# Miniprotein binders against q9h3h3: the designs that were tried, part 115

Target 1, 235 residues: q9h3h3
Amino acid sequence: EDGFTAEHLAAEAMAADMDPWLVFDARTTPATELDAWLAKYPPSQVTRYGDPGSPNSEPVGWIAVYGQGYSPNSGDVQGLQAAWEALQTSGRPITPGTLRQLAITHHVLSGKWLMHLAPGFKLDHAWAGIARAVVEGQLQVAKVSPRAKEGGRQVICVYTDDFTDRLGVLEADSAIRAAGIKCLLTYKPDVYTYLGIYRANRWHLCPTLYESRFQLGGSARGSRVLDRANNVELT
Key: E = the ipSAE of ESMFold2; O = the ipSAE of OpenDDE; V2 = 0.75 times the mean of E and O plus 0.25 times the DockQ between their complexes.

## First folded at step 7 (miniprotein)

Design Z22
Fold by ESMFold2-Fast, scan of step 7:
Structure Z22 (fold): chain B 235 residues (1-235), chain A 85 residues (1-85)
Amino acid sequence: as target 1 above (235 residues)
Amino acid sequence: DREELIRRFLELVAEALRLLWRAYLALKRGDLETAERLIREALEKLEEAARIAEELGDPELLRRVELLVYAAERLLEEVERLKRE
């Protein structure tokens, strides 16, 4: 709603990325160990800053699952930052189009589908489904936030390599739906995260590019996907 | 009066977050000296923000400063870790 809230979200994201992660890495760990790992670390019980009564006594920033074929590529973030400063100095309008062009130029292309769920059985069940899809090779990588000190919804992030590849983004949506997920999904490119674009940002940009809603009868995939910036139905 | 304190608080928090974001990016590119300097500048502004939040008696504002301080301290720990590599 206000700028202060957006700044709070950015600070939390920054701290979480740097704190230790609980990772199931399918590149080095047999898939048969996944169910035991999921039972040990249900996201509704893992606390952000540690609690002797939870599965963790120390801070945990993220709980993540890496697929067998996962190969991270952040692109040229340094070049992106320099170009971003130049853009702000130029007085040129800050729009989704200009940010897309910066991302392409500097190969900062990854993005993620986001889903927000309250702590509890539904969150843990959704995460288990996503984690299995990653280990089975239907998705590349995913992470889920731990439980916050004051409660509130937790977020599951499902990553794709290239936010400009609409077919790839839609394929990930299909895999999420096939895993049994029926809640609202929104898609955010990592370039927005690196540049600090959250809800109520100074540039009045929508912080997400795509929206997916579960709908019966309209789509063979079980969902309707909207391009928010262009107001165009993709499915 | 009270409105000026709230305005000053918001300015300090915005400045601190801008500094922390710049520090995070400096850290990512291996510029540890710049990262540390920016983090310490952010902490100074957050210290002033905390004082204002305490004067206003608003635990929500103080909680938000605590989260930014946590991020700043975590960045400093990461700078120290990278200095050892």
Scores: ipSAE 0.060, ipTM 0.514, lowest interface PAE 4.4, mean pLDDT 83

Design Z23
Fold by ESMFold2-Fast, scan of step 7:
Structure Z23 (fold): chain B 235 residues (1-235), chain A 85 residues (1-85)
Amino acid sequence: as target 1 above (235 residues)
Amino acid sequence: DREELIRRFEELVREAMRLLWRAYLALKRGDLETAERLIREALEKLEEAARIAEELGDPELLRRVELLVYAAERLLEEVERLKRE
């Protein structure tokens, strides 16, 4: 993620953030309407830049579901970025702990579990499960990328409100597994995104904090969660 | 020299992406003047990259430039939208 891949991901993330979103907002829409909405906008068929043969004729950046209790709070991103610039100028050490401290000070605490799936039935089924969990209150908010013109995997992002709350992050993982998801999951705090920190960064920071693998055998919904920074198994 | 053109192309794309990322962060913090300046500078570099891609006759390199130009134009549109608020 040291070259074109990192550049491609950053450019696509910026463009997608600014393009229109298809949103099912459980705060204003009855839960009974979800199944019809999911049938109308399956992620494998919604195209990134619009196509007469797809559900959308215009560009779509993200397909999202907001939970009934969802209250967006990106924190003080302006203050975070100013403090980050000051930190770099100061010559003080830049470490995971320093980034965590800046995130806490400026209330930029959200993070997300990521899963990557190829377009098709498994993606649409996974998204439907996640969306239902959001509308039913087991998860707060989620989004999925539309299908790219050139193909490739799509990503489902499941957000938690505080990446420093390990219990909350693990509870989200459990809810994702309970929804039937069995693929690899990775967790990334949004503070890294706002500071432009990705895999190939000057400070050698790992923006991925946790990794979750489905536990095979016994309970069908178990998982093994690894703290990637310390290489310590949490479950 | 094909290799020299590819090297220059990669340098321009990397620099343009760096500028666009800085512009995106400026936009997120409400610094619209800085965002616009950085976007326009990125577009100049992408225009040069597009010329190189055309000379090399490589449709994949041109598609890479098209993606970054799309991102730049979306950032510029968002800056202009926010200026009207």
Scores: ipSAE 0.169, ipTM 0.611, lowest interface PAE 3.4, mean pLDDT 85

Design Z24
Fold by ESMFold2-Fast, scan of step 7:
Structure Z24 (fold): chain B 235 residues (1-235), chain A 85 residues (1-85)
Amino acid sequence: as target 1 above (235 residues)
Amino acid sequence: DREELIRRFEELVLEALRLLWRAYLALKRGDLETAERLIREALEKLEEAARIAEELGDPELLRRVELLVYLAEMLLEEVERLKRE
């Protein structure tokens, strides 16, 4: 977030989605080609708007890896937004539980673990680990932002199919940790994005559902996961 | 009145943002008619928001509207591109 408004974040996200993506698609490409692809497109070197000195001369919105079983499903976002409008005019309380119910009703269930890293070797190493986990079937799909012209941290997004499936969310966290990732992770359901719920929202809702912190020699899972809505540790 | 104008501005901007998200998803499905209609609805709301920002004399609010107008124009250009294919 870094102090950007919700509108600015949404505009940048859509622009990135609409620009070309660099994709390794394990559904059609042999896993043996992954290492060469990762060496060709390290995220610390791929530029957002293209540069003769980078791997790309044209704009790149995202660098992504699709798992063998990846099947995109955004659910009924139109129905979700109509129900959201009705909820706002109804006077009913707007809580994480109410949003969860709307998401379930309209099958808008996907979510993602987010990690923010500075451009450099650690980012590239983290992305390579995540990409291998996706191709090996431990994660479903992931993407990483290219390097911005003005600098700043880059984001790796690791998606899960169903944010209400705690086991699936925790399994993804474990796979991320097994890939060698040690930074703070936060989990955001896509329903929050579609409804415009960011850090400074008018309902004072926490913009993320879970957070994961690495533990040296701690739990068997390699991390401590907190349910932020209930302030309860899950691991 | 100032508080009412700020509240109206925030409502218009949020509604415009939601319309643009719906338009983007319609565009991804190939529903160009729905996408174009939603983009134009968003632009109408942003025009009203811009008038409020100007009345309040707040350049930061106007800049927020300009970012969403830019996004709406990007989506509209993509709709026009796909119509030609």
Scores: ipSAE 0.042, ipTM 0.478, lowest interface PAE 5.8, mean pLDDT 84

Design Z25 (at its last look DockQ between E and O 0.32; V2 from the best seeds 0.00; counts 0 for: pae E 2.2 > 1.5)
Fold by ESMFold2-Fast, scan of step 7:
Structure Z25 (fold): chain B 235 residues (1-235), chain A 85 residues (1-85)
Amino acid sequence: as target 1 above (235 residues)
Amino acid sequence: DREELIRRFEELVAEAMRLLWEAYLALKRGDLETAERLIREALEKLEEAARIAEELGDPELLRRVELLVRLAERLLEEVERLKRE
């Protein structure tokens, strides 16, 4: 059963990436147009495969906002894959530290803060806050999933350039909190995605690296951040 | 032997998933020839997995195969789209 769930998740992720995206690109579009775009494409109403009753008639894989300084860099994914195959063949233990070293060696450093919300006003409000933070320059890039046929929670992904840059990861967390987000956040490095590390992986690795919880009672940061891999509190 | 058939089915599905993931990554880097080859290899594995699922009479195993076949067809469609650019 775990196998079926992992296959379904991987297949859905690849399909969403390949299907068309709805993009607000602040590199080429004036910031004054953002509010109208957000009103036209609220994620709770945009459907994954399109229908006459939604804002889209055609499939949409992701709804995204690119900041003015957005410059994608995936690193050497081919070299990473070759090194991963060699590591698995060697029989050596697969650990967070080993994966971190592979990612650094091949410059596959990007990662993302994840938040999962039910379709509705709170999701749309959270996405609008994140999108404004991206366009205003407090965050670099973000995307949100469209509504699935069967419903369920949708995900907002907020990307950072380097998961090994603790300060940068924490700065993104602070910007998310400043945008009014109070839900649980988890951070996943893209290297885990490229290597197929999902929830029920065979190496028993935690699929996320950091966890952020909203802190009631006056932390200047607004949250408590835990390094899940090393079991160390960062804030 | 039911146990042997189930083991072989899981091996074929795991291999097909690995091939489709590698095809997807080849597609992302613009290596269309490698992507197409890997997709076709995955489809061969899935065809064998489908025969086993039918022999076992398990509709859920067939659904798993159908999911991956649809992914393979979508990846192949994307290869063809990119070849025209």
Scores: ipSAE 0.436, ipTM 0.782, lowest interface PAE 1.9, mean pLDDT 86
Fold by ESMFold2, look of step 8:
Structure Z25 (fold): chain B 235 residues (1-235), chain A 85 residues (1-85)
Amino acid sequence: as target 1 above (235 residues)
Amino acid sequence: DREELIRRFEELVAEAMRLLWEAYLALKRGDLETAERLIREALEKLEEAARIAEELGDPELLRRVELLVRLAERLLEEVERLKRE
């Protein structure tokens, strides 16, 4: 029965990636148009499949904002995937360290902070704050899922360009907190996504590298960040 | 016999899902030839799974196959679209 659920989740993830995205691209669109775009496409109102009464009449996979300085580079994904196959047949143990080295070797270094929010004002407000931070240059790129028919939480993903650069990852966390976001954040390197490694994987790997918790009276941006791999606090 | 058919069905669906996942990854990296090959192999396995689901008369099993067939067809159409570009 769990296999059926996994089939639906995988199919939905692939379909969302392939369906059209609603994109505000600061590289080609003036920043003065952002507020109108946000008002037109609040993530709590944009429906996955174009339901009646929503701003979209056709399916939407993701709602995204690209910053002025965003330079997409997924790295050597083909080489990464080939090396991954070789690693699996080599007898060498598969650990977070070996995945980190594969990512470094093939320059697949991006990752993302994730936050999960129920549809409604908090989600739309959080997304608007993140989108503004992207357009203003504090963040590079973010996306948010549309509202699904079954409901449930939606996800905002805020990307960073190098998961091995802890300062850069922490700066992104700080920018997220400056947007007024107080919920739990988790950080997942993109290498796990490109290799198809999710929470319930054969190697029992944990794809979450960092957790960030809001903390009043803590660091300058009010968060406490835990490194899950080393069980050490970064802040 | 019914137990054996169900076991064969589950094996075909699991393999098809693995092939479609690998095809999706190939598509994302731009390897259209690999993506197409894997999608077509997945469709062959899904065709056999569909025959088993029909023999068992189980609409839930057929629905599972149809979901994966639609995914495979969408992936294949994207591959073909990118090849025309």
Scores: ipSAE 0.315, ipTM 0.693, lowest interface PAE 2.2, mean pLDDT 86
Fold by OpenDDE base, look of step 8:
Structure Z25 (fold): chain B 235 residues (1-235), chain A 85 residues (1-85)
Amino acid sequence: as target 1 above (235 residues)
Amino acid sequence: DREELIRRFEELVAEAMRLLWEAYLALKRGDLETAERLIREALEKLEEAARIAEELGDPELLRRVELLVRLAERLLEEVERLKRE
């Protein structure tokens, strides 16, 4: 992804966050209703602006599934941003380690595995697998973008609570792979989004911490995970 | 020089994105006045970024600015929606 694509996705994500969400909340809704909900709102058919003939008549920003253990905690994003401004003004070197420390200090630790899929059966099937994994407690929370008018790729985001917990990030990758997803995955901490750090930024920071590639006949994990910061395979 | 212009452009875009995120957070808190102020400040940064993109003759940079302007406009629409409620 070039800098424009990353920025575009971030801008569209923020715009989508302001519109209503279609949510299945496993904390309040029986798991037995998931299949009916998935059939009612397949992400390939749900449209961003509620097009005629779509399952939604009103704009939808995201389709989301919340697990039973899901607790929304964004941390102190405002404090993070203030500290980031102060850091920039100080002229001190900015490294991935610096951002990691800022994130820890302000408890802005969320991150997500991202996958991009074309609209259609494969997307809906992938989403159904992820949604089931969330409801079953293998994942905490996931969301998928609705279909755009341009017919571009839709994104599934699978969140983890702590991007600094390498084991937790890897467990989420394993759960995604167990759900039958074989496409490329990239892991991005939310802290980079909140600070406006995209590819080709002036600090040469890579907003993608991990990359997961599916591997046939590999380890029980079924993927190879690359640490992008260190250029080291973790699996 | 060209490198300085590109650097300045990236700074302005980054700052605009930050301001738009802060505005979004202000909206979520119901602080519509702060949100509007931050959006307007972001638009000022984006106007300067647009001038730089034009000076550089780079249509891709201009498209990046246009995208963020549309986002800022959408945030303003949300502010106005919430003011009417």
Scores: ipSAE 0.470, ipTM 0.782, lowest interface PAE 1.3, mean pLDDT 89
ESMFold2 (binder alone), look of step 8: mean pLDDT 89; pTM 0.872

Design Z26
Fold by ESMFold2-Fast, scan of step 7:
Structure Z26 (fold): chain B 235 residues (1-235), chain A 85 residues (1-85)
Amino acid sequence: as target 1 above (235 residues)
Amino acid sequence: DREELIRRFEELVSEAFRLLWRAYLALKRGDLETAERLIREALEKLEEAARIAEELGDPELLRRVELLVRLAELLLREVERLKRE
């Protein structure tokens, strides 16, 4: 059920965006408080809709850490959406290239490395590593989903400012690997999220641009990165 | 029959989601009047979907309706917040 899956994912994403977030903001909070905050809010125990027995009694959409240098810029999302409606009406093919051009024109350039992990110690350990890298300035911002009522894997999102800046994307990958992360990573531009391009989209587009696989005893980067759109290895 | 009810449920949920997605986009553009109208249309379809889910006795279908109703309520609260600014 492709349509159902895409709609369900989009609905969950919208709801999570609008519910309250638990945020550690390194721009205003001393780094020395991070370990206590991580111990208070391990993502494997924070529940999506609240539970008196969990760290939260109220709904939580995301658990996030903002770096000291974090400067949010969503670009011109309004202009992007207007252009998207025009593109769909125009009859022009909807391809990765046309979406890239819309994103550049409207400065909707941010994107994220995604990792999916089962609830438990490994998720909490991975998130702690990522959070420390953000607070220490190696990454700019990250968030992790809370535990869903029905279970399933949780996602850690690590953001970069510009999905067209290959060096920046690769540097974020290196920082993630340096934090001890060894699982598969995929990279999704936020333009795809704003336009509803998920795994089961009606345009049959691959929803991710880059893929990173850990290399055992490999390069200094610790991974091999593939550009999925152009079928080119970046390492 | 059961197949007809399931088909009608899927149509209502899909249409309600599309209305809520369009409402979310309208909200991002600052078009509060359109957002509110679309949210209320979605809620009407979700009421019918909930009745079908209850008739079928399927808690998973009801959970799907509850998710979209919650989304509609979040969007409506955001519309009301922005109207007060």
Scores: ipSAE 0.097, ipTM 0.586, lowest interface PAE 3.5, mean pLDDT 85

Design Z9
Fold by ESMFold2-Fast, scan of step 7:
Structure Z9 (fold): chain B 235 residues (1-235), chain A 85 residues (1-85)
Amino acid sequence: as target 1 above (235 residues)
Amino acid sequence: DREELIRRFEELVLEALRLLWEAYLALKRGDLETAERLIREALEKLEEAARIAEELGDPELLRRVELLVYLAEMLLREVERLKRE
């Protein structure tokens, strides 16, 4: 039915972005209200299209927390699209470096750490930890998908301002780990979203730039972060 | 023949999806003129895809078109709303 073709998934993603969001905005709301808000809107119970039996009767596209310093900047997406079209017609190689250069030129720098979790206590607990880190200033902004009608995993997205700023990306990873998150994390720059880079793309690009794995084995503890585009271990 | 119709259907749906994605991005950056134009181009392709789906008698293909038409209409309504601001 509504989940099994690429066009269904793309349409659902666009609809989620356009539908109303449930937002805790730390720029205007006291941090002391966060715990009550998290209890009211646990992502495992908030339904994508609304249900009288859930916390929401109307559709919800995303559940989000904005930090005190959150200042969104999408960059020059129009200029990026025009330059991308020109690059494709030029016949020049399409590489991670070329896309990075386009993103820098057009200031389309934001990106996000992604984690996928099944609905339930673990998801709600993870989201609560991430939300608190955002409100406390260790992360800038995050969002989590509501529960789909068909079930399936939900995604938590933790944004950073600049995917080329390795220290910023690593600091976000550290904050996520400090919140108790132990699952696999992958990092995707928003420029890839705007240019339609996904798995099995025709340029054979890795769809994510960074990967973080929690490490508990041996004598070392922490996470291992890999720059997948350049095949370099950052930690 | 049937296989050629299916190929054309897939091409039209993919083209429509690309146009709707471009329209969505235009809408996000406030370019309402471009968004509206791309949405209408997508709807033209989806109209042809719907005719093919009906010719093939495949309800799943028709449902795929209906989903993209729904998305196109949602995007168009948002363009109209923002134009009134």
Scores: ipSAE 0.034, ipTM 0.470, lowest interface PAE 5.1, mean pLDDT 83

Design fa
Fold by ESMFold2-Fast, scan of step 7:
Structure fa (fold): chain B 235 residues (1-235), chain A 82 residues (1-82)
Amino acid sequence: as target 1 above (235 residues)
Amino acid sequence: GSEKVRVKIEVSDPEEARELARRIAELARELGLEVEIREEDGRVEVEITGDPEKVREFIERVKELAEKLGAKVEVEEIEGSK
């Protein structure tokens, strides 16, 4: 059931956000320390709840890198959730436009490019590339999930500060590609995450706004980006 | 000395034009340039004033952003060092 699945996913996300994070903060730590930090905490080896023989003995929710210019701004999440409850009881249509307006009103504007990779060398290499791009200023902030007990795929999240700024979202895609990433990327606004809207939802909304596929474009190496909300090819 | 340049951009989608205008304003601020932006119905007009090296960097980055949107860009120098 969608209700049960959404509750389970929301609980897992909440637990990860509340557990301790391993953070490289470029605002307070010299860039020269990054390589040693990446070697100490490869995401394929860091375990979600701690394990003998892993880099961590205690739970880790996320492994994150903050850029030098990163300024945290979560917006008014409480106000967003209250407005969402009111919207559901109002009978007003629930569309991408109404969610966008709620996000703008409550300043919940962040979003992220997502990539899913199996634990191993390719995940660790991809994360190292993303982390370096963040520390060097091409990206603002990123995080990667630790290894789950069952060994399923891990996710790298690369954030932008405003999902309504399409050009900023596309610039982040270009920076990810420049870092050597060739896998499928999908872009999701955090407003959908806070409201528990996933791929299968009762309103039939697509929480993915953009999809990026690696492609050699002849004149330039890059990506093909689709606006999934409007089903329009941008590149 | 200072350089003053006008950039005119035509974007098919008015929403994309508004997003481009916001990003251009942020870029100018990042580079320490004086900026004046006008956006109306898919047309973005920008005047920037500042250090010639920073102005050139700005123009190159704006052209890259416009290329992603399939937009047409026209650059016009208003004032330069004699």
Scores: ipSAE 0.000, ipTM 0.135, lowest interface PAE 23.0, mean pLDDT 79

## First folded at step 8 (miniprotein)

Design SA4 (at its last look DockQ between E and O 0.27; V2 from the best seeds 0.00; counts 0 for: pae E 8.5 > 1.5)
Fold by ESMFold2, look of step 8:
Structure SA4 (fold): chain B 235 residues (1-235), chain A 81 residues (1-81)
Amino acid sequence: as target 1 above (235 residues)
Amino acid sequence: GSMKEVRIEIEVGTDEEEIERLLKEAIEFLKEGAKVTIEIHGDNPMELLKLAYRIARRLREAGFRVIVEIRGDTVIIRVEP
């Protein structure tokens, strides 16, 4: 059964974070090794728990590529979480604006473009394009979920370091599209994830900040990016 | 055939030494071919999940397949030798 709750989603995310990751780190690994690594660990064949016949014999939480300029930055997550608890007790309204301010105050500014694809060539090809864009410096960090369910969709996450920097978010969208990605993209700030705010939350907050849709036909081919929080088109 | 099944209970807040003892015991049962179920109880959902996935990670690092199920204030960890 597919009976996920917000708590179950948080538990699955935590479990994946805690399991081993398969990482190509461009800061310590020559770029010439990327193609062999991609061929060894296609995300459609890397299994969540190390099934027999998989390229991995152990559980894998995520498959990730770190760019040359990747500098890990957690921000003040504990302070963010404490302030969130205080806000809920304070009687102040809980709005997208108050969450944005909490994220800014605590420097928890990262976010990610998300795409969902079924296992197979399309997923593996999309991941390879994203991974190359990261190693070449057009993107900073990306990860893809391993295969967990037969026929279930997997997710590619492409990170940006500041969801309030609209130009940076749009530049990442453009780099994703330049890698040949045509599917729907949605953008989620990490602040929502750290606070456990998912789709069916009691504050009716929308964790998706932007949507990107790619137009395939005509001479005006390109991304159409919608700001979901303000219901305005950015492109 | 049918394997022996062992159940271990842990409360959130159990000290580290007792958790380590219980995990080593679980691993010994698994090495003997038993299926092990670890039930973790706690009132705080995030502390419950943190403990549960720390335990699951330890057992996966020891080479076992681990399935985590969440049922209210209880997490059930099923482990196959």
Scores: ipSAE 0.013, ipTM 0.331, lowest interface PAE 8.5, mean pLDDT 83
Fold by OpenDDE base, look of step 8:
Structure SA4 (fold): chain B 235 residues (1-235), chain A 81 residues (1-81)
Amino acid sequence: as target 1 above (235 residues)
Amino acid sequence: GSMKEVRIEIEVGTDEEEIERLLKEAIEFLKEGAKVTIEIHGDNPMELLKLAYRIARRLREAGFRVIVEIRGDTVIIRVEP
């Protein structure tokens, strides 16, 4: 994907954030209602614009599940963006370390494991597994994109509170694998999205910090996790 | 008759009420059979893209064909009936 395509996809995702969400909130809804909610709103059938015959009549940006321990904290995104503009104007070198420090300074520390799946049973089953893991407290929050008219892959995002907490990132990978997910996972900090750092950016920064591959008969985690920044295996 | 062409310009930071007014106007022109081009300008690429896709979505939901073209600090939205 060229830089333009990556920017386009990011902008579409951000526009979807502004549309109504279908949310199961475990803080206010009994866990016993999850199965009925999943059956009512399978991601493969929920449409982005509320197409006729879909479970939703209105546009849906995301389908999401909030865990009991979920607390939304966006940090100082405006301060982050101002500091980023100042940094670009300064002509100082920009490295992954620079972005990490900006993120820490402005408390913009959220990140997400991403998986892309074709619409259908496999997607709905994967989402059900993730949703259950969130409700059971193994994960904090997750969302999945609705079905687009043009088809294509849907994305599941599983969030962690701190992309600098390597152990927390690895624990989320383990929980995703325990939920039966076997596809490729990539981990991306939200700070990269807020600063417009996508694939093929002018700074040659990799927006993916970690990659997880499923491994049969391997470690107790059931995955091999690669640190993309350092090209080092963590497991 | 020659299809009417309408151009609308929107700056990032424009009030939401004004954006909604301009969208209603655009939809009226489209219903009359006009081609509408919306140019969105802004210094912040992310805010520019957010606004552009929001506008494009509203027009798609209204049933029109929408093409979004990104050109530096400008997004061009071409809308056809």
Scores: ipSAE 0.021, ipTM 0.449, lowest interface PAE 4.0, mean pLDDT 87
ESMFold2 (binder alone), look of step 8: mean pLDDT 86; pTM 0.856

